Miniprotein binders against Protein PET54 (PET54). Designs and how they scored, part 8

Target 1, 293 residues: Protein PET54 (PET54), of Saccharomyces cerevisiae (p10834)
Amino acid sequence: MKASSKAIKLVLDHLKSTGRVLGSVESGNSATISEKTASVNKQQQLQEKKPSVLQYRSYNPYLVKEDFLSILPENLYKKRGQFTNELDFQLMKVRDPKYFQFKDQYYLFFNDYNSLTEYIKLTKHSRINKIRVKMTPLAQPLPTLLTKLQRYSKNLYNAFRSSEQYFEGLNEKVDVSGEFTTNQLRSILDSVEEIENKSVLVWNIPTKLRSHDILNYFWFYNIRSSFKIYWDDEMKRNLRFISFENSHDAYRFKRNYHGLLAKELLTLSEKGDAADYSLEMDDSKILIEHLSE

## First folded at step 10 (miniprotein)

Design c47M (from N6 with I47M)
Fold by ESMFold2-Fast, scan of step 10:
Structure c47M (fold): chain B 293 residues (1-293), chain A 102 residues (1-102)
Amino acid sequence: as target 1 above (293 residues)
Amino acid sequence: SDEVRYLLERARFLLFYAQWLIRFAEYLADQGDYETAIELFNEALEMLEKALDLLDQARKKAEELGDPSLAEKIRDLMKEAREKLEEAEELIQRAEQMLKEK
């Protein structure tokens, strides 16, 4: 099935059209780019082998690559921006493919198994957030992992575009056709990160507000899509997905509204007319997660 | 048939929400905001207790309908919910202790 591969390509094309170049390194040096490409090509033969991926469990959704580099010996930090392919990795927060919730775990994608083994050795007795590091190699085969990530990528792309596309696409079968390579994996991860940078999950926006109300109240934030992704009518609780034209607006939205009482949300909006609604809100807190932090 | 599905969807929602509350509460506790953390942990406890009640109802109904496989899956969710409930109770006690020492 080429539908999922085409969907990923459409995501990449869209992101490129916004002037963002995925995977590009502003080096001004063609040799550096060629060397990285050659290194990646050497690893593409790892298809259908156990992927070189470490799993780390943590409740903290705000860990970044720097946190995982900081636990390495100091002499390796001097080339953080130009990390050798031997120990370089790509970080990913593991999310539910349907609801996008962080699942209290991170994946570290290494170029080869030797790099993964060295990272384990160097961090065996280290701590992140004062908790002893417990890294576990991921046991699932590469095709299974790629299918899982491709499903997440497809659902995230559809949500980024519209609620209609998200719900229509939710039960569409996804299969990774053709060659299973580390290059395809990197492409999926890069496209996912771009959309995650422009998206938030929000608990407890008043259930009576429709998507059009959200767009009107927050028009200064350049919202692309806003819809309830998970809800319970009896509890009057809901999880809303909101996507933005740019990552800065997603960041601003979380900064301005996270932790506020639902009743305060409308009165603190940029639109004074929203405050004139005689709406009674509950006392629940607005909880916001920016998908990329 | 739809009654079991309805109960399960509601229970899953509550478990989902409770996990979010626990995660935020732990983060706030790490930042020194123990009062808000305790508030969120207590809300998570309420959600987990409601989820367990819904799961127990769903399990009994699945057993009545002669679906032991579904009943087993529901018991797994109940075990997960109980573990999270115990964790939340422990975290509340720790946060309350830290608040006293503030």
Scores: ipSAE 0.309, ipTM 0.698, lowest interface PAE 3.7, mean pLDDT 75

Design c47V (from N6 with I47V)
Fold by ESMFold2-Fast, scan of step 10:
Structure c47V (fold): chain B 293 residues (1-293), chain A 102 residues (1-102)
Amino acid sequence: as target 1 above (293 residues)
Amino acid sequence: SDEVRYLLERARFLLFYAQWLIRFAEYLADQGDYETAIELFNEALEVLEKALDLLDQARKKAEELGDPSLAEKIRDLMKEAREKLEEAEELIQRAEQMLKEK
């Protein structure tokens, strides 16, 4: 088992503990379960297909699965409820594996090629936000894409655990393999979404603030961890990762501070030293991305 | 190779920053705040020009090291950065036009 696969396994095991992954082996007797599990696994393997992938390029990072379903013809969608199951897909926002920034593209993972071609046929004349939809089958090999997904998942999980885990993980020379069944892909995407819901990226937090200062100034947001992913001294710009105990606090943090001047950010805390720091700051804007948005 | 890696990391960081400036500036323009939007688009242009300079330095170093494959990948990144710069310039012209029509 490769180290990146171990990291994915840890994420999947975490989801199992939260009750999100099926697979209790405790029910029934061991011999009967083993025989039934082997039979079910054989049927599952016979029905499991390599996913087919559509790529959609968009500068809009806020598209959700509903946006891609809403462009299907309404009358066909209503008449053929079973057909929507055949067109079912998993949506992925493509993010940089190191900086977690949105890369202006989406992937739609279909269970088979027939579902993919039918979706293209039904949407060829559709628009998303007034722009004609142009979806293309993925040009790059699927294993290459899945390897990038494994890297992103591993790095995001490490960042969620701690600053030290994140930076240690980046320096590891790990061989990554990326072939998944459709069910394994769904589990990985679900685990990624759980962490993304609780995490934000923040540009231009005042450079003199340490991680401890951030935890202290924003104590009532239930911040789990905070660290700078990168900083550029020449341009005086920085990117910080902040994770929260729950998704609602991440949402509130972005809502309250996105677009404010760095100066105003600290002044709202009404703390003497913090206010003094903010008064000396440039008029740079605080830019916040909630990763699940 | 360490020098090339350093230049590429800086360039990539600045490219992502420029993308976020452009996104926020577009949001402000949609809200009718064309003056602030233009300021942020101009900051994005400065950031993109700096990124291109870093990429050009990285390309020259890759060529000196006899790595034409890496040099070509860097040229591809430079092309993407120039496309972003052109888009930002077009957005500035649009915002300036909207401000005049105000």
Scores: ipSAE 0.443, ipTM 0.762, lowest interface PAE 2.3, mean pLDDT 76

Design c57R (from N6 with Q57R)
Fold by ESMFold2-Fast, scan of step 10:
Structure c57R (fold): chain B 293 residues (1-293), chain A 102 residues (1-102)
Amino acid sequence: as target 1 above (293 residues)
Amino acid sequence: SDEVRYLLERARFLLFYAQWLIRFAEYLADQGDYETAIELFNEALEILEKALDLLDRARKKAEELGDPSLAEKIRDLMKEAREKLEEAEELIQRAEQMLKEK
């Protein structure tokens, strides 16, 4: 769950415990303090186990956990609620650790191998977006996977802090400590989700616009930082990382500028610098990826 | 080799760019903007051809340096690029057909 969703749950739990008790005609099943304690202990124990990982390859970057749950036979699972709990997983879009681009790949992290094999069995003949689902257990060793996740997390965090920290951090080794557990995985995924919600990748912003120009031109989006992750001089293409103070501004930025012509961005500027850029007019589309979408 | 690394970084960047052009073009085609979609698919084809050239140069250099394992990994990337190129060509044909049927 997201941090804001967790906060909402805590508020609701508080209101539920201090709110007025309304009587009912029938005796309802209500959780006791003992049941709540047992539930918390069970979650803690499950989070300490090593995950089993299932790989799904797809060119569609917009798949969410609901898409992977919707392909399960609902009528079969609802007959046995214990099986739906055992099939729970964490979903991750696989991103390039350096450029943060989607790598046409998803990971599904299950708490145990039996859950993974059952999910494969039940989705064997299913389709997502009219394409037959082919899922395979990840052949990569868990320590290798943990190193990749830690590298992605570290590079993303450094980019969120500053361009200087991002570029300096690329040459540092990642220290992997402890065992790869579901608890460590959740910590990593929660950390990256927070930053991904506040960050976009942008192709084809005019090359002469410097980071300061971007901050000034888009001042109303509460931009935290902006820098080029990569640029290709021969092809005259670039990829820029932009982070925001909040996720809503990242969403608004993509909504408002995705698909515009690069030259249109220059003509929206009333600055004298924009006139100089007209000599390098580019018909390329500005393409924006909100990292959490 | 620094040269092989440079060629691979450029190729990887261009492969990501081509994929984003294809995704955006597909979005536009779904919205009925087939003409713009075809333009973007054609740009993706040009980018993919450039990526394949860079990958082929990297593969040849890896083989010259006696690194057959690296050469094989580069061939896998070349296969991925060719698959994306074929996909873009099919999407262009579909978009052109939809324009004719308007």
Scores: ipSAE 0.528, ipTM 0.810, lowest interface PAE 2.0, mean pLDDT 77

Design c80Q (from N6 with E80Q)
Fold by ESMFold2-Fast, scan of step 10:
Structure c80Q (fold): chain B 293 residues (1-293), chain A 102 residues (1-102)
Amino acid sequence: as target 1 above (293 residues)
Amino acid sequence: SDEVRYLLERARFLLFYAQWLIRFAEYLADQGDYETAIELFNEALEILEKALDLLDQARKKAEELGDPSLAEKIRDLMKQAREKLEEAEELIQRAEQMLKEK
């Protein structure tokens, strides 16, 4: 699911609406603008300033919008279509900005505060996977939330471009003092969605396989780039970012190799004596996350 | 500060890895593969204990450096790690029980 991109879009749409009114008010024109400024100020006061956001903490990364709809009373669920409801929201998986890992946290972006409040009331005694749900309104100011989303977006974009840009970008301070244009924010949103669809995170690719080895071994998946995001020397575990030319190849890669023993990969690589490699990775599983899932 | 940063980065990395092991092991248990699930839960337990050790080292150094705010944030991470460790232990007990009934 592309819930993270849609969530950003909802936040940006509200900012765009607010920005239009503010831009008009900030205009330096004369007496005719004074009359229009008064009208614009009244219009601004009637607009929602920020999206209403609920936070849900869960270790389960496989929750989708339907899971949050299914905990509503049966009468409401049966009356509404399975994919639509009056309590409209966008679901977002919160990811670590550096390692892109799911952070045991979901955001639900509602169209308005009344929808958020009603959802809380209707679900206060519900359970997801036998655990009582506790939905909490997000206390973070909009600028703080946008800064976190922008940092994630920039790091993901840099990783997609190259390993060099990714590591270089980690040391850059994000300048949040600038005024954001809707075109720049839309470009970021489109980039995030595209990259998430074409990217996977992989634990435990054997350390003996370098980037060019991985491109050669998986040649039929149309891999663009592959690099280790992190490595722990003591535990001999690694996390690799792999990007593909298209989203279907990312999907196929996860489907075919998720849960495979790392030693089995080495026996298939024909990279010399597989027994030598098994000494390092004999019991490790290859664990794959497709970022758009 | 560099040493605290290094310890925290290692701990966070291992916490993410342990969480993925737990998720995959739970998937296998749901498929009836309790033997492999127990192996992966035990690996997660080992990783979580290592992460807790690294966090404790980072907490002590943050306290020595006179940064109580950082030490408190590390204690929050340690609490989260202990909760995951307890979860993994419960899941092992459940899988062992299911295996005995097999």
Scores: ipSAE 0.447, ipTM 0.785, lowest interface PAE 2.3, mean pLDDT 74

Design c84M (from N6 with K84M)
Fold by ESMFold2-Fast, scan of step 10:
Structure c84M (fold): chain B 293 residues (1-293), chain A 102 residues (1-102)
Amino acid sequence: as target 1 above (293 residues)
Amino acid sequence: SDEVRYLLERARFLLFYAQWLIRFAEYLADQGDYETAIELFNEALEILEKALDLLDQARKKAEELGDPSLAEKIRDLMKEAREMLEEAEELIQRAEQMLKEK
């Protein structure tokens, strides 16, 4: 980015006068000037914790925290019974912020950088499902990470509420205000997990079925919201988001209907001509992802 | 830019769908249902070919608009799609071999 010579001098004169940097100017460079003030030192410590996130790329969407714990040496578990705070982490699947699809990537959020480096050292020669583990510390700044996660969280929450709120919210800019803290990050992750536990993505529900048809077919589930996120006219494939009042109903829905043909899906319906038309036209498999699985 | 965005959104949707078909087909093959697995892998190949066509169109338009950074990102997506296509082809051959042995 280019700035005028005059603007650069004004910024430098201000820094010399105050001996500190705050806000967005500080977010990328606090480490070099933190010695001057206690508030700058606090911000530097928060920036230094940014590398406490490990990135793991995998096409397998079914990895859980236990898979990442099982590759640690057994003597570490046996000595302590359970993991100490130094090696504890929170696992997150990275999802597309608009369509909520798994992006072949996991994040491991550690409490501090020492825990992260120790985990890397202990797992250097390990394998998950016979594939050699390669994890990379995430280099992006904490404000950038928080903004991306907040965008996903916002869109997911809006979808959970209604289709109208989801579509209206897509173009709204997310601004991460206040402190860039690990507590804010934890809050976002916890909120995301709660909604993901109550939500599914469904491929290939017949195109003739509208929201009221879905509610009628699944009256015995406690559905909050159901709408198509995307439809491809040429390939005639669709992706629907469905949210439930509780996680158990989301689990039951996937268990009972995943892998069925449209014909099988509609056999329990008392619906009229629209259902009959859809049944005749769509032989595609119904594929269901429970977002927390 | 709007045309490029539209092509990219379509391609990404199809790539997600192909990934789902491959994962489900692998599950079915693991359960011994090689016939259905092969059908789903073949559907994934068709979807991936379409996604690659859309990505190629998006790349060409990005280059015409003078956005080499975007064109490079699209080439990365095309590489991922080709790798997925090769994987699906290998899985089909394996499933066909297992089916002959049953």
Scores: ipSAE 0.412, ipTM 0.766, lowest interface PAE 2.8, mean pLDDT 75

Design c91Y (from N6 with L91Y)
Fold by ESMFold2-Fast, scan of step 10:
Structure c91Y (fold): chain B 293 residues (1-293), chain A 102 residues (1-102)
Amino acid sequence: as target 1 above (293 residues)
Amino acid sequence: SDEVRYLLERARFLLFYAQWLIRFAEYLADQGDYETAIELFNEALEILEKALDLLDQARKKAEELGDPSLAEKIRDLMKEAREKLEEAEEYIQRAEQMLKEK
């Protein structure tokens, strides 16, 4: 489900089509357009079921759909059966829409309420990472959750484009329609995942390193963009967003630098130059989240 | 209003940072590095206590300014921070037990 140019086009189409009906329909007459959009909408209504949402709270940001499927009875997976298909869901990690930090929450979107209740029954005695699973129905209205998702998607896409687009976009409002189809949800989540696969959040990169310096020091990781997204003057700490040309470089960057002391980051690249040791900083650890993990 | 916003922004930053420390500590514990995990959990406890102090100041100021809705939202954040404190303390205890196992 990963395609670079197609995923970027889907994100662009998503942003451009927010609040709009099919663009190609404009070539027809008004009666034809109205009939076509009405019939398409009716067809979607007939095939769509009311989505139902479960909330799961966990400090662990590394949970994937497999973790939630693996706690179901194994017999459901032996055959490509109707029962397994009826219990399918879409997984969403909850991230802060402005700073992209994981917010200790997962949402499971089921096609209908019966699938949700059946999942609860089958998993009530199950464990994820040795902890008993506790899932609760969504407390907030679904449109509120969808607005937060669309705002996250928009801000993440803008950050992937540039720091300028990110900061300019923070004050723009997201258009939300009342009805939201499961296909639209899937499209948004897939587009978001493509960017998340190529992006990391990094705490405590030395403040002496500017965006240009980071591109130069780590040129071998094919960094696309890097900028401070959050900072605190009293703590002298910062959170940086870094995007890569490909997901493999994002993965390797995290693996190589996560948990290192901030001063070691500079000395690893500049061990041969004693003058650069004057640029050492405190013993803070570099903490990295690969957004798709 | 501006003072309350400043306190909340500072508290939010500390809550996010503590969350990162906790997740990294959990990862290290899963890898068997209990010593470093305990150090990071203890750092997270200290940061969460600082966040709670800032939240308490913000709550008091919101009440003084006659904004009970904001004060209630701040209490929800304080509850969340206390739950994270309790969980981090539990992880420390578990990691210490694992260290003593032969």
Scores: ipSAE 0.236, ipTM 0.637, lowest interface PAE 4.1, mean pLDDT 74

